# VH-VL binders against q8ixk2r445to577, part 42

Target 1, 133 residues: q8ixk2r445to577
Amino acid sequence: FFGMLQNKGLTDYCFDYNPPDENQIVGHQVILYLCHGMGQNQFFEYTSQKEIRYNTHQPEGCIAVEAGMDTLIMHLCEETAPENQKFILQEDGSLFHEQSKKCVQAARKESSDSFVPLLRDCTNSDHQKWFFK

## First folded at step 1 (VH-VL)

Design z33 (framework fv_zigakibart)
Fold by OpenDDE, second read of step 2:
Order: C-alpha cells, then structure tokens, then sequence
Structure z33 (fold): chain C 133 residues (1-133), chain A 121 residues (1-121), chain B 107 residues (1-107)
C-alpha cells in the first residue's frame, strides 16, 4: 500500500511529514494535515517489513516510536526493520504498533490547532482507522 | 539561482484563449508544485490552483474550473496555464509561483515576474 | 472558503514608525499563514511563513505573530524601502486565500 495515509474519523486529514530540511529528513514528528496530495510530504508506503516508509528521499525514512513516547518520529529505515518501526495495518483500518501494543490515533496536538497521530489504547474509534488513498 | 520566467504580455479579444508559460530554472522542476495566482488591476491576489509537475496532479479553485487549464512539460521545465473564453474581467496579471515540498511549506517562495493579460474588444 | 480579513486597507506612516497589520481568519488555521510584500509592477515577495518564520534575507525589523484566527505583521521601524502593499495568505485549506491587502504609504 502506498499514497496518502488518511484518517477515517478526522475527515480529510492525512499523514504529513515536514522536515525543515529536505536533505535532513529524520528526527522530526509526523503530523496530520489536510489531504492534498501535493508534493512528497504526504506520500507513504506500507512495506512488507511492516514499515511506514517515507521514501521520497534517500536515505529513506521510516516512522518509529521512541521509548516512552506516544508520538511518531521519522527515523532512518534499516535493512531489517527494528521493532519500534513495525506497524500492522489491519483489515478494519486500525494501525497497530507492535512494540507498544497501541494503536495510532488522530488527535489534536496540545495547545495547538494542529493534529498529530498519537499512540493510544486501541479502540473501535474511527480516529484510529486509516486507509491509503 | 532559482528563477521563474513567464511569457510576455498578451492582448486578446473576448471569447479568445490565451496560454501563459512559466519556465523554471535553478531547481528540480518536478520536485515543486507550481501555483498560479491572479491579480486584477488594483485588486488583491487570488489563488487559481496548482499543478504538481512530478505527478501531473492538479487542484483548481472552483472559481476557475472551466476557465483555467494547468499543464506542464517536464522536459522543458515549463508550466502552462491556459485561459479560455476570455472576458473583460479576466484582465489581470497572472503569476506562477512555486511551493516547496517535501518540506511541507505550502507557501509560495519564488514567483514569476507576472504576465499581463488584457481582454478588450 | 476561508476568508482572510486584513486591516487596515490603507496605512499612512513615517520612516521610523512602528506599524502593525492584522489578518483575521474566518476559522482557525493554526499557523499556516504567510505574509507577502508587493511593490508596484512587481511580483509579491515572501516575507514570513508559518505565521512567524522570517524568510532568509528579510530584514529583522519584520516579524509575524499569531495563531488560530488572528495574525499580525509588524515592522518595528519603518524604512523607506518598506512602503509597499502587504498581503496575508492562508495555506491551511484549499482554496488558498489572501487578505485584500494593506497599502503602506508615506505620511
């Protein structure tokens, strides 16, 4: 699967990665932004290694969850996907992070009008359902 | 040096069409969206839409659907905007402007010099 | 569509003055606001992005602030080169929309 990763509950919002430097694409937080399909910052790929890959640039980035965190951060992809970069996109649309045993949920960023994907306890909320478009 | 150079001024009769070009240089043409903005005489700026040369994807302001057609030629690093069925109120300066990606900065950081289109009977 | 209401439409000021231009959005747009400067016969020039980020090469006397629905462009000490028309723009949602502009004139 590849393309825009769109949230079901938070209508018209997609995964969006906006590194401050196009040549330094790791270390920043993945956010949610209105789906527009413009450029490369909303293009993601779900790979056979269960990665959510940001492969618009080399080296490729993969979404990771750092220890103790609930945010999605861009790391470099590795030859073998590390445990903190493994996600299961389930048939029901839920995006499950294997290591944390939590689901990715569209949420409002604290003290902000923006939105971000956060790890939360898995529920049947549409805000935890995602699909590629 | 990043630069957008637009085609020259156009004078057209009502009902005619005009195609404005925007040649990009100094950067990878397919890695930036090209937006078009209109400015009627003495008026403000009006967003018309964009084309992503890399994907061919376009997004139009509803106001300009059927009026404007945006295309691109990657081999020439040139974006085009055609205006059809021209009316007097289409008289304006038309700008092309690039929007950076994949940095997520969806503002227009580089602009063409503008193309004046005058529609007069 | 998101409406950007810019004020004032015209502003007369003197060199050295502190001036402030305001844009109000019809709905919350986070910080997705840019400010442009336009001089007669020229294309707009980007000054501020993301509401408060100064573009490279832009004098430090320019600053932007705001979030949500209210945004401001401030020139701390007006210089002769600053007399122009200024526009705010939202890029939160399509269609992108601009304020109607503020013409900054010499008093």
Amino acid sequence: as target 1 above (133 residues)
Amino acid sequence: QVQLVQSGAEVKKPGASVKVSCKASGYTFTRYAMHWVRQAPGQGLEWMGYINPGSGKTKYNEKFKGKATMTSDTSASTAYMELSSLRSDDTAVYYCARVRFPTGNYYMDVWGQGTTVTVSS
Amino acid sequence: DIVMTQSPSTLSASVGDRVTITCKASQSISSYVAWYQQKPGKAPKLLISDASSLESGVPSRFSGSGSGTEFTLTISSLQPDDFATYFCQQYHSYPYTFGQGTKLEIK
Scores: ipSAE 0.011, ipTM 0.641, lowest interface PAE 9.5, mean pLDDT 91
Fold by ESMFold2-Fast, scan of step 1:
Parts: C-alpha cells; sequence; structure tokens
Structure z33 (fold): chain C 133 residues (1-133), chain A 121 residues (1-121), chain B 107 residues (1-107)
C-alpha cells in the first residue's frame, strides 16, 4: 500500500510530513493537513515490515512513537524495524501501534485547531480509521 | 530567477470560452502546485482551484466545477485554465500562483502578472 | 466555507504612523493565514505566512500575529511605498478564502 493516508472521520485530512528544513528530515512531528493530491509530503508507503515510510527525501524516514509519548515522529528507517516503528494496518482501517497497544487517532493539536495523529486507546471511532488513496 | 508569465489580455463575447496560460521558469515545475485566483473589477480575490503538474490531479472550488478546467504541460512547464460559457460577470483578472510542496505550508509565494479577461457584447 | 472579514475596509494614515489591520475568521484556523500586499495594476505579493513568518525580502516594519480566529498585520512607521490594498487568506480548509481587502490610503 502506498499513497496519501487519509482519515475516515476527519475526511479532508491526510498524514503530512512537513519538516521546516529539508536537510534535517528526522525528529519532527507528523501532522495532518488538507489532502492535496500532490503526493510528496503526503506520500507514504506501508511496508511488509509494518513500517509507515516517508520516501520523499533521502535518507528515508519511518514513523515512530517514543516510549511514554503519544505523538508520531519521524525517525531514520533501520535495517530491521524496531518495535516503536511497527504499525498494524487492520482490515477495518485501524492503525495499531504494537509496542504501546494503542491506535492512531486524528486529534486536535494541543492549544490549536491544527490536527495531528496521536496514540489513543483503541475504539471503533471513524477518527481511528485510515485508508490509502 | 523564479517567474510565472501569463498570456495576454483577452476580449470575448458571452457564451465563448477562453484559455489562459501560465509559463513557469526558474524552478522544478512538478514540485509546486499551480493555483488559480481571479479578481473582478473593484472586488476581492477568489480562489478557483489548483492542479498538481506532476500528476495532472486537480482540486476545484465548488463554484467553478464544470465552469473551469485546469491542465498542465510538463514538457513546456506551462499550466492552463480554461473558462467556458463566459458571462459578463466572468470579467476579471485571472492569476496563477504557486504553492510549495513537499516542504512548507500551503501559501502562495510567487504570482503571475495576471491576465485580464473582458466579456462584452 | 470559512469567511474572512477584514477591518477596517479603508484606512487613512500618514507616513510615520503605526497601522494595524485585523482579519477575523468565522471559525478557528490555527495559524494557517497569509497576508498579501497588492498595488494598483499589480499581482498580490506575499508578506507574511503562517500568521507571523516574515517573507524574505519584506521590510521588518511589517509583522503579523494571532492564532485561532483573530489575526493582525502591523506596519510600524508607515512609508510611502506601503499605500496599497492588503488581503488576508486562510489555507486551513477548502475552499481557500480571502478577506475582502483593506485599502490603505494617504490621509
Amino acid sequence: as target 1 above (133 residues)
Amino acid sequence: QVQLVQSGAEVKKPGASVKVSCKASGYTFTRYAMHWVRQAPGQGLEWMGYINPGSGKTKYNEKFKGKATMTSDTSASTAYMELSSLRSDDTAVYYCARVRFPTGNYYMDVWGQGTTVTVSS
Amino acid sequence: DIVMTQSPSTLSASVGDRVTITCKASQSISSYVAWYQQKPGKAPKLLISDASSLESGVPSRFSGSGSGTEFTLTISSLQPDDFATYFCQQYHSYPYTFGQGTKLEIK
């Protein structure tokens, strides 16, 4: 699977990686932004190793969640995916983060009306359902 | 130097169509979306939609669906906006403007000089 | 659609004045606001992006602030070259929308 990773509940929003410096692609938070159909900063690949990979820049980035956190951040991809970079895309559209036992949910960013993907307890909410377009 | 150069002024009769061009230079054409914005005489700016030149995919403001058609020619680094079934209230200056991707937020950083379209009998 | 309302619609000022233009969104748009300057017969020019980020080459007398629903463009010590129409624009939601414009005139 590859393409724009769109939210079922927040219907106009897609995963977006928009680092302020294109020479430093790691360490920043993944956001949600209006699906623009351009690919590039919204183009992700779901791999057989259960990674969500960002291929627009080199070196390639992989989405991770650090221990004790709920935000998705960009890390460097590794030869063998570490546990914090593994997401199970389920048939119902849930993105299950195996290490934390939580699901990725579209949510409002702290103190603003911009949106971000965050780890939350798994529910049947459309805000936790994702699909590639 | 980054430039967007638009085609010249057009005078059309009601019911005709018009096709405005926007030629890009000084950057990689397929890395930026091309947005179209119009401004009627004495009025504000109105967003029409955009095209991704690399894929040909478009997003229209609902008001312009079926009225405007956006296309691009990557070999010529040129975007086009065609407006059909012209009415007098389509008289406006039409601008192309680029929006950066993959990095940065989605504001219009470089604008063409505008193309005046006058619809009169 | 998100409606962007600017105030005032027309502002008369003198060189050296500090002027403030306000832009109000009908719903919260975070910081997804740009400000443009337009002179007669010319295309708009980007001044400020992301509510407060000054575009390269724009004089430091221009500044932007705000988040959510209320945004402000400020020109400290107005210069003759600043008499123009100013527009705010939101890029939080489709369709993208502009304010109606504020015309800054010589007093």
Scores: ipSAE 0.079, ipTM 0.728, lowest interface PAE 6.1, mean pLDDT 88

Design z34 (framework fv_zigakibart)
Fold by ESMFold2-Fast, scan of step 1:
Structure z34 (fold): chain C 133 residues (1-133), chain A 120 residues (1-120), chain B 107 residues (1-107)
Amino acid sequence: as target 1 above (133 residues)
Amino acid sequence: QVQLVQSGAEVKKPGASVKVSCKASGYTFTRYAMHWVRQAPGQGLEWMGYINPGSGKTKYNEKFKGKATMTSDTSASTAYMELSSLRSDDTAVYYCARGYWSKYSYFDYWGQGTTVTVSS
Amino acid sequence: DIVMTQSPSTLSASVGDRVTITCKASQSISSYVAWYQQKPGKAPKLLISDASSLESGVPSRFSGSGSGTEFTLTISSLQPDDFATYFCQQYHSYPYTFGQGTKLEIK
């Protein structure tokens, strides 16, 4: 499925990707922002390869987490999804990053007025539950 | 560098009204809800409600409906809380605190507090 | 309304001690609990959100745990700066409610 990936706990916030340069879509952190319903920077696709794809620009970006990190970063999609780009959207709405054994949680960004998705130990919090709108 | 600066202490008689201000700086004022929490002397914290400065929408704790009025001035990055028909048991320190306008909110920054004393 | 009950109401401890404060909710609140520290004459300061998420700038000796109806705040090695009153808050349901507070004082 596809659309805006919204948090069940922070109900007004959606996954958002707005890099400083539209032509440099990789290497920057995914953020959370107020859901605006217009797609664009908030439009993502969950694929059969368990990827979360950013489809508003070419080449397509895929959300990844690098080893030892807890932030979600945009990388280029691969023909075969690498393990660091695979997220399992579970029946209860949790978004499980199998390689790290952690869940994606809505959290406030350090020293900022913005919010970000971060990897945290799975706790069943609604801040760790996501759905496409 | 987030700061919430509240107006000074107030002394009021029963039946009067008081309006407390909270000036925000160091962040985009319209991106967060401003909540109000009071603390009576030697007592715990009591949530009063919030305002979304971007929309003007408010949500009140039922206990404060018809008693508290929350407003904001986006151009001045200032939130206000007016409490009417004051009684002695409204004597408390009133805090503004930054949170979300969604259902699930904690408070990451607090104003320094405004002491309101109601006495005859 | 959801009632939040803290235990103990007053706790005496020495620098270097491991301190645990418990907060119990009258009904299940998932992980929607925050912990605050308040010093005399000052506003509360956020320590932990979502039961276990440590806020930026808060020393790592503070940790939170729990889900459902029972939550704990732990200070692994008490420092002089930690003597204060601690409050839990639920934000699962309106109206938001706080525990009565736990005063941590010098033994």
Scores: ipSAE 0.006, ipTM 0.563, lowest interface PAE 13.8, mean pLDDT 86
Fold by OpenDDE, second read of step 2:
Structure z34 (fold): chain C 133 residues (1-133), chain A 120 residues (1-120), chain B 107 residues (1-107)
Amino acid sequence: as target 1 above (133 residues)
Amino acid sequence: QVQLVQSGAEVKKPGASVKVSCKASGYTFTRYAMHWVRQAPGQGLEWMGYINPGSGKTKYNEKFKGKATMTSDTSASTAYMELSSLRSDDTAVYYCARGYWSKYSYFDYWGQGTTVTVSS
Amino acid sequence: DIVMTQSPSTLSASVGDRVTITCKASQSISSYVAWYQQKPGKAPKLLISDASSLESGVPSRFSGSGSGTEFTLTISSLQPDDFATYFCQQYHSYPYTFGQGTKLEIK
């Protein structure tokens, strides 16, 4: 699966990554932004290694969850996907993080006008449903 | 933990003014909006407006323009709402509530409420 | 102003019951709806944001759904602690507005 990763509940919002330096793509938080389909900022791929890859120039970035965190951070992809980079995009649209056993939920970023994907306990909320478009 | 502590109950005569305070703690005061919501006895909730302490920006419900004035003191992490020209129908519980800077804001933390009674 | 029409105004139910409260917006408000619980003499407590996002610490028996103009709060199995008044709120447009409330009483 590839393309825009769109949230069902938070209508018209997609995964978005826009690092301040295109040559330093890691270490920043993945956010949610209005789906626009322009550029590469909203292009992601769900791989056979259960990675969510950010389509960039080499090196490739993969979404990771750091220990003790609930945010999605861009790391470099590895030859073998590390445990903190493995997600299961389930049939019902839920995006399950294997290591934390939590689901990715569209949430409001505190003190901000923006939204972010956060790890939360898995529910039936449409805010935890995602699909590629 | 986030706490909003409001000033005590007020009893006022018609025509008087009252200033309710809301002291915030447990978070960065200037990074969130402070909203005010009133609730008349046995009635629902009514949004009055908000202030962004960090910027001083205010937004009022048109219904309360001229009635309510929202201010803040960042040094004291305190928001204030003054009601002027009080009438009997201003009798209500007034709540301060934390919100986001976003145009689309719900309220995640609330003060305990301040009862304002206006009677002759 | 956007009017939030909440129904029912009063609801009598028993422990264990499944209850549903509805709010209808006078215009489309996407998913910009919150639900609050209020007990007598207390401030409202946020339960749900963005129509279906359960707040931290809120029991999973609470759920929210809906988009556009119709929204629902559901309690799957009513507990004694759930008897209270519930309010919906839209934060799509100023002024923010609330439903008139639903008083959930014990049958």
Scores: ipSAE 0.016, ipTM 0.649, lowest interface PAE 7.5, mean pLDDT 92

Design z35 (framework fv_zigakibart)
Fold by ESMFold2-Fast, scan of step 1:
Structure z35 (fold): chain C 133 residues (1-133), chain A 120 residues (1-120), chain B 107 residues (1-107)
Amino acid sequence: as target 1 above (133 residues)
Amino acid sequence: QVQLVQSGAEVKKPGASVKVSCKASGYTFTRYAMHWVRQAPGQGLEWMGYINPGSGKTKYNEKFKGKATMTSDTSASTAYMELSSLRSDDTAVYYCARTLRQIHPYFDYWGQGTTVTVSS
Amino acid sequence: DIVMTQSPSTLSASVGDRVTITCKASQSISSYVAWYQQKPGKAPKLLISDASSLESGVPSRFSGSGSGTEFTLTISSLQPDDFATYFCQQYHSYPYTFGQGTKLEIK
């Protein structure tokens, strides 16, 4: 699969990665932004190794969650995907992070009108359902 | 039926520029990356870089940075590769090639090639 | 850069022979290698991807094997249409690189 990764509950919002420095694409948080249909910052690929990759820049980026954290951070992709970079996209649309045993949920960023994907306990909420378009 | 059709042969003087086109048909042009590969006479294949037509983003082999420029025209389903400041060692057949993968790409369809000859 | 080295550079064989071409990578590339066939005056044609996956429409006499740093392309019973130059390619890391080619010619 590849395309814009859109939320079922928070309609019109897609995974978005817009690093402030084009020479350093890793280390920044993945956000949610209005789906614009232009690809670029919102274009991701789901791989057979269960990675969510961002490859519009060099080097190739892979979404990861650090131990004990709940935010999705862009890291450098590795030949063999480490556990913190593995997400299971299930048939019901849930995106399960194997290492933490939590699901990716669209959530409001504290004290703002912006949104981010965060790890939360798995529920059947539409805010935890994702699909490629 | 996927088809990539390239522009015709070019003969250029040193210092000139050349722009090769690659017209795609039989698939959704913006969904797959277009790569460029050259082959000097009697030599092997050399990867130059790629363009993602859906985003307009490019990735170049360091050897071709500042030398090659890749662009695309989505409405015409055509990719372009321009070489500037031509030297005799740029004489080669230039191929466009498509990949089904954005990551770990191999090339399932190739254009017929465009021969570029640079003579002094 | 990852260097891909093919052996032999030239191979002479007869119709019906079993031929093997080897490709060695300067560092581990997992299974991210493809094999292409190129006939004079034509573009390369994909034969095998991911070290061992046969491309649709390619005859079953072609097979690939290997992982890590050593890969082989085998033609189990050479046919007249198989005399061509063969290239391996790694797509593990930028820049993507090709072997120098193996020319398969009539003995």
Scores: ipSAE 0.000, ipTM 0.538, lowest interface PAE 14.4, mean pLDDT 86

Design z36 (framework fv_zigakibart)
Fold by ESMFold2-Fast, scan of step 1:
Order: sequence, then C-alpha cells, then structure tokens
Structure z36 (fold): chain C 133 residues (1-133), chain A 120 residues (1-120), chain B 107 residues (1-107)
Amino acid sequence: as target 1 above (133 residues)
Amino acid sequence: QVQLVQSGAEVKKPGASVKVSCKASGYTFTRYAMHWVRQAPGQGLEWMGYINPGSGKTKYNEKFKGKATMTSDTSASTAYMELSSLRSDDTAVYYCARLWYSGRYGMDVWGQGTTVTVSS
Amino acid sequence: DIVMTQSPSTLSASVGDRVTITCKASQSISSYVAWYQQKPGKAPKLLISDASSLESGVPSRFSGSGSGTEFTLTISSLQPDDFATYFCQQYHSYPYTFGQGTKLEIK
C-alpha cells in the first residue's frame, strides 16, 4: 500500500510530514493535517517489512517510536527494520506498534487545536483506524 | 557478487563535457541511493550528490548544482554523472558508491574510479 | 556546512602500535559518522558506520567510538596492511562532508 494514510474517525485528516529543512529529514514529529491529495508531505508507503516509509525527500525516512515515548518520529530507514519502526496494519484498520504493544491514535496536540498521531492503548475507536487513500 | 563498474579514463579540453557511467550488478539497483564523490590529485574526498534510481530524484552539493547532472537507467542498472564546462580544477578521480537509506550504514560498495583529466 | 576536522594530519607508527585518529564535527551529528580506509590508487573502503559499527570483513583490531561532535578511530595493534590514509565522513546533514584525511605512515 501507498498513498495518503487517512484516519477513519477524523475523516479530513491524513499523516503528514513537513520537515523544517529539506536537507534534514530526521528527528521531527509526524503530524496530522487536512488531506490535500497533492502527494509530497502526505505520501507514505507501507512495506512488507511493516515500515511506514516517507519517500518525498532523500534519504528515505521511516516512522519510529523511541522507547518510553508516545510520539511518532521520523528516523532513517534501516536495511533490516528495527522493532521500533514496525507497525502492523490490521484488517480492521488498526495500526499496531509491535515494540510497545500500543495502537496509533489520532489525538489533539497538547498546546494547540492541531492533531498528531500518538501511541495509546488499543481500543475499537475509529480514531485508531487508518486506511490508504 | 555486488559490484559497481565505471567507465574508463577521459582526457578533455577546457569547456568540454564528460559523462561517467557506473554499472551496478549483484543487487537490486533501485533499493540503494547512488552517490558520486570526487578526489582531486593529492586531495581529500568531496561529496557531489546522489540519485535515487527508483524515483529519479537527485540531491546535489550546492558547489555542483548546474555543473553536474546525475541520471540513471533502471533497465540497464546504470547511473551516470555528467560534468559540463570543464575547467582544469575538475581534474580528479570520480567515484560512484552505493548507500542504503539508513543511519546505520556508510557507502559500502564503491566503483573503481574514473580519472578525468582536463588540460589544454 | 558541517566541517569535519581530523587530527593528526600525518601519523608515523610502528607495527604493533596502538593508533588513535580523532575527528571533530563543527556541529552535533549524533552518531552519523563513517570511517574509510584508502590505499594509493584504490577506491575508499568502508571500515565503520554509525560511529562504532564494524563493517563485515573488517579486522577486529579496528574500532570506532564517539557521539555528538567528537569521534575516534582506533587500531589496537597496527599491521603492515594498515598503512593508508583514513577519512571520517558525516552523513547527518547535506552536503555530506569528509575530514581532510589522516595519512598513517611507517616510522
């Protein structure tokens, strides 16, 4: 699968990655933003290695969660995907992070009206359901 | 076996262009970035840029933007680097090298180098 | 641009010696450092990536350490085959940059 990774509960929102510097793609948080259909910052690939890849800038980025954290951060992709970069996209649309045993949920950012994907205990909420568009 | 094989040495006059080829074998060509690095006689290594063969996207060192053009032919598993408006200070050995898209790896496989001499 | 500065520029040593080469970055680059060995007339050979990860087939006498702005390459017991020029490289930010090189020569 590849394309926009859209939330079922927040129907207008997609995974978005907009690094402040095109020359440095790693270390920044993945956000949710209004789906626009223009590719680029919202174009992701789900791989057979269970990675969520960002290919708009080079080198390619892979979404990861650092130990003890609940935010999704862009890291460089590895030849063998490390556990913190593995997400299982389940039949019901849940995006399960293997290392933490938690699910990706669309959530409100603490200090603003904006939205971000965060790790939360798995539920059957539509805010935890994702699909490629 | 994983190999990068480059085209042979070139001697050019100032103002000419040169196109260096780098043929990959033994791995999936589109899975690795192809970087270009040059080394002037007796000098250190200078990174020129890279191409993602799968997408055709390029990233140049600003010093080479408008001077170097990187392309690839996925059907031939070959990367190319063309230098225009050659000057004597472009005399160098030009290397291609592959890089996995990862912070865990440096450039693990290099071509043998192509010597480009620019003289009158 | 991130400037990589190696020290020393030239190092004379004897077989069996412990050799250390230092590489300093002008800005923090985490662990995104590789070390290469180059012999006259040959392409560079990757020795170490991610500051300390030894490349397959590279002798265990080579090791790397460091993070942030200061990195070291160590050869624990120098062998005749180790006389070469060594380069560090950062791949944290574009453009990728190399140190000026350290020439390791026989004493």
Scores: ipSAE 0.007, ipTM 0.560, lowest interface PAE 12.8, mean pLDDT 86
Fold by OpenDDE, second read of step 2:
Structure z36 (fold): chain C 133 residues (1-133), chain A 120 residues (1-120), chain B 107 residues (1-107)
Amino acid sequence: as target 1 above (133 residues)
Amino acid sequence: QVQLVQSGAEVKKPGASVKVSCKASGYTFTRYAMHWVRQAPGQGLEWMGYINPGSGKTKYNEKFKGKATMTSDTSASTAYMELSSLRSDDTAVYYCARLWYSGRYGMDVWGQGTTVTVSS
Amino acid sequence: DIVMTQSPSTLSASVGDRVTITCKASQSISSYVAWYQQKPGKAPKLLISDASSLESGVPSRFSGSGSGTEFTLTISSLQPDDFATYFCQQYHSYPYTFGQGTKLEIK
């Protein structure tokens, strides 16, 4: 699966990553932004290693969850996907993070007019449903 | 600071019209729909409809079609709601409240409310 | 229209109590439910969106749960500041509708 990763509940919002330096693509938080399909900021791939890859840049980045955090941060992809980079995109659209045993949910960013994907307890919320478009 | 500031209290006679304003500040006006909710004295909340200032799209509760007209002025970051043919049962506090553009969240910022009193 | 049946209409409790307010939808509305707190003479304040997502700045003693047709707002330990009227709301489909409210008063 590849393309824009769109949220079901938060209609018309997609995973978005815009690193300040194209040569240093890691270490920043993945956000949600209106789906526009322009540029490379919203193009992701779900791989057979259960990674969510940001592969429009070299080297390729993979979404990771750091210890104790609930945010999605871009790390470098590894030959073997580390545990904190493994997600299961389930048939019902839920995006499950294996290590934390939590689901990715579209959530309001505190004190801002923006949204971000955050790890939350898994529910049947449409804000935890994702699909590639 | 995000806030919605509504116009002052209104006292009207039956049959008159009233236009309530809601001035937004502290955020991008066109990224949020402006919803209107009324509350009759001692009663609950009733959703009237919304306007999307960015597109001009409106959605009315059928109950208020013909009663309420929602408009906006993006240059002034202000939403308006006009009530026509006022009756005594239109007496209520009217609130404006913003809701994220997608419309899939609660109304997170509210105006202070505008009391509209209709009496002979 | 989707009817949100809120219960109880009035609830008397004491500081420190655990209280639960229920809202039942006339049809399945997924998790598209918000909870508001309203104090006399003030506008409603959003507490929870998406049935269980706590708004920023809202004390952790507040929690929401439920999906489909039954939803609950829980205050784990009532504080003096919590005595108010609470409303549930669905934003699953238009027109948006509110529960009739629950007045939480001091016992």
Scores: ipSAE 0.296, ipTM 0.801, lowest interface PAE 2.3, mean pLDDT 93

Design z37 (framework fv_zigakibart)
Fold by ESMFold2-Fast, scan of step 1:
Order: sequence, then C-alpha cells, then structure tokens
Structure z37 (fold): chain C 133 residues (1-133), chain A 120 residues (1-120), chain B 107 residues (1-107)
Amino acid sequence: as target 1 above (133 residues)
Amino acid sequence: QVQLVQSGAEVKKPGASVKVSCKASGYTFTRYAMHWVRQAPGQGLEWMGYINPGSGKTKYNEKFKGKATMTSDTSASTAYMELSSLRSDDTAVYYCARDRYKSGYTFDYWGQGTTVTVSS
Amino acid sequence: DIVMTQSPSTLSASVGDRVTITCKASQSISSYVAWYQQKPGKAPKLLISDASSLESGVPSRFSGSGSGTEFTLTISSLQPDDFATYFCQQYHSYPYTFGQGTKLEIK
C-alpha cells in the first residue's frame, strides 16, 4: 500500500513528517496533520517487510520506535528491517508494533506541538485504526 | 514572507450575502488549514471554522453552520468565506488565519481583517 | 462548549511592572491553551502556544504557565509596546473558544 496514511477516528488527519532540516531526515518525531492530498510530507509506503517508509527523500526514511519510548521517529531504512521498524497493519485497520506489543493511536501529548501517533495499549478505538488513501 | 491579504470593507443590507476573500502568499497554500475568526464590535474573538485547502474539507463551529460557507481556489491561493441571509448581528470584523502547523488550531498568521457592516 | 474566563477584564500598569493575566477553563484542557496580543485596529498576534511555548520572535519577557483549568500569562517587565488586549484560547475541543479579553492599559 502507498499514499496518505489516514486515521479513521481523527478523520481528516494523516501521518506527516516535518523535519526541521530537509537535509537531515533522521531522529525527529512523526506527527499527524490535516490531509492535503499533495504527497510531500504525507506520502508513505507500507512494505512487504512491515515497514512504513517515507518516500520523498533518498536515502529513504523508515518509521521506528526506540526502546522505552511511545513516539514514532524517523530512522534510515536498512536492507533487512530491524524489529523496531516493523508494524503489522491488521485486518481491522490497527497498526500493531510487534516488538512493543502496542498499537499506534492518534493522540495529543502534553509536550507535543501537534497531534501525534503514539504507542498505546491496543483497544478497539477508531483512533487506533488506519488506512491508506 | 507569509502574508494573508483580505478583501475590503463591505456594507450590506439585511437579507443580502457577502463573500470575503483571503489571498495567501509566501507558503504552500494547500499545506495549511485556513481558519476564519469573527470579532463583533467591542467584543471578543469567535472561531467560525476552517477549510483544508488541500482536500476541500471544512469544519464549522455549529453556531455558523448554514450561515457561513468556506471555499478555496488553489490556483489563486485564495480562501473565501461567504455569509448568507445577513442580519445586523453579523456586523463584525472577519479574519482569516493560518493554522499553526506545529501546534494545530492556533493561528500563527492573520489577515488584516474585513469589516462587514449590516445596515438598512 | 468550553468557556474561557479571563481575569482581570482590565488591568492598569506602569512601564517596568510585572503583570499577570489569568485564564480559567470550565473543564480540564490539559495544556492546550494559546495566548494572543491584539492592538487597536489590528489582527491578533500569537504569543504563546501549548500553555508555555513562546512563539519565535516574541520577547522573552512574555511567559505562560499552567495546566488543567488555570493558566497565566506573565509579562516580567512591561514595555510601552505591551499595552494591548490579551486573549487566551483553548484548542482542546471543538469548537475552539477564546476568553473575553484582558485590556492592559497605561496607569
């Protein structure tokens, strides 16, 4: 799948990557922002290796979760996806991070400047349901 | 630099409609939501709604649903807000304001405002 | 709707004073509050978002604090340019609502 990764509960919000420096794509938090339909910062690919790739730069970025963290951050993609970069997009639309046993949820964080995808205990909430548009 | 330039003041009779424009420059128009905020004379600010110019989707404060219609023209980088069936209590300054991307639903750049006066 | 109540409605102060404006929400809004400055005849200007995050280009004498239901905007040493009306805004829940404003005037 490829395109804008949209939230079912937060219905006009998409995964968005807005690094402070376009020449340094690694290490910053993935956010959610209003879907704009123009690709750019909102164009992602879900791969056969269970990666969520940010396809607007070379080298390509892959979304990861650091140990003990609940935020999604951008890393460089690797030839073989490491466990912290693997997300299972399930039949019901949930996005399951196998290494942590948690699901990606659309949420606001106290210290966040915007809506963000966060790891939370898996529920049947529409805020944990995602689809490619 | 980011600029939002609004259309000029309007004087309308009760029952008329008015369409206010907001021309954006200095950024990618379709990437940021555009909000509309009203300020009645001597009163505070009231959020009316926003349009996402990239998708065309709108979200209205329920109070203004059916009264205000927000549209955009991406080729002109211009947002519009039309008020229908004008009444005297629609007299206000109407602002367009850009959504602050990193702290959404706060407003980092504002138009200069358009005064709409409804008078017989 | 979440109601935002500011106090005081008007505040008289002198250059060099430390002033504090309070904003209370009718229900918990975490830290989702912004502060704006509006001068007569002009559009509002964003000063602070997320209760305490100072906007780029805003003088460091401005600061915000609070969480839950009570928030404050502080100007540590008033300058002539600071006499204006200040508004708080919640963006925790639709519809987004503003306080009624605090007019800061010269003493």
Scores: ipSAE 0.099, ipTM 0.719, lowest interface PAE 5.2, mean pLDDT 88
Fold by OpenDDE, second read of step 2:
Structure z37 (fold): chain C 133 residues (1-133), chain A 120 residues (1-120), chain B 107 residues (1-107)
Amino acid sequence: as target 1 above (133 residues)
Amino acid sequence: QVQLVQSGAEVKKPGASVKVSCKASGYTFTRYAMHWVRQAPGQGLEWMGYINPGSGKTKYNEKFKGKATMTSDTSASTAYMELSSLRSDDTAVYYCARDRYKSGYTFDYWGQGTTVTVSS
Amino acid sequence: DIVMTQSPSTLSASVGDRVTITCKASQSISSYVAWYQQKPGKAPKLLISDASSLESGVPSRFSGSGSGTEFTLTISSLQPDDFATYFCQQYHSYPYTFGQGTKLEIK
């Protein structure tokens, strides 16, 4: 699967990544923004290694969850996907992070009008449902 | 260095069409959306829409649907905007502007503008 | 559509003056606001993005602030090169929209 990764509950919002340096894409948080599909910042791939890959910039980035965190951070992809970069996009649309055993949920950023994907306990909420468009 | 060079001024009769070009250089053309913005004489700026040359996806301001058609030629690194059924109120300077996605979704580079004059 | 109401439409000031331009959005747009400077016969120049981020090469006398529905562009001490027309823009939602502009003239 590839394209815009859109949330079901938070209508018209998609994964969005805007690294300050297009040649050094790691270390920043993935956010949610209105789906527009322009540029490269909303193009993601779900790979056979269970990565969510940001493949529009080189080197390739893969979404990771750092220890003790609930945010999605861009890391470099590795030859073998590390455990903290493995996600399961389930048939029901839930995006499950294997290592933390939590689900990715669209949430409002604290004290902000912006939105971000966060790890939360898995529920049946549409805010935890995702699909590629 | 990034440059956007637009085609020259156009003078058209009502009912005619005009196609403005915007040649991009200094960056990977397919990696950035190209927006079009117009400015009528003595007026403000109006966003018309954008095209993503990489995907071919377009997004139009509803106001300009049916009026403007945005295309691109990746081999020529050129974006085009065609205006049809021209009217006097289409008289304006038309700008192409590159989207900056890595820090906001603003327009970091602009063409020099193309003046389109519609007159009987 | 989101309406950006910019004020004032015209502003007369002198070199050295502190001036502020305001844009009010018809709905909350977080910090997705840019400011442009335009001189006659030229394309707009991006000054500030994300409400308060100064673009590279832009003099530090320019600053932006605000969030939600109210935004301001401030020039702390006007220089001769600053007399131009300024526009705010929202890129929160399509269609992107601009303020009507503020013409900054020499008093």
Scores: ipSAE 0.014, ipTM 0.644, lowest interface PAE 8.0, mean pLDDT 91

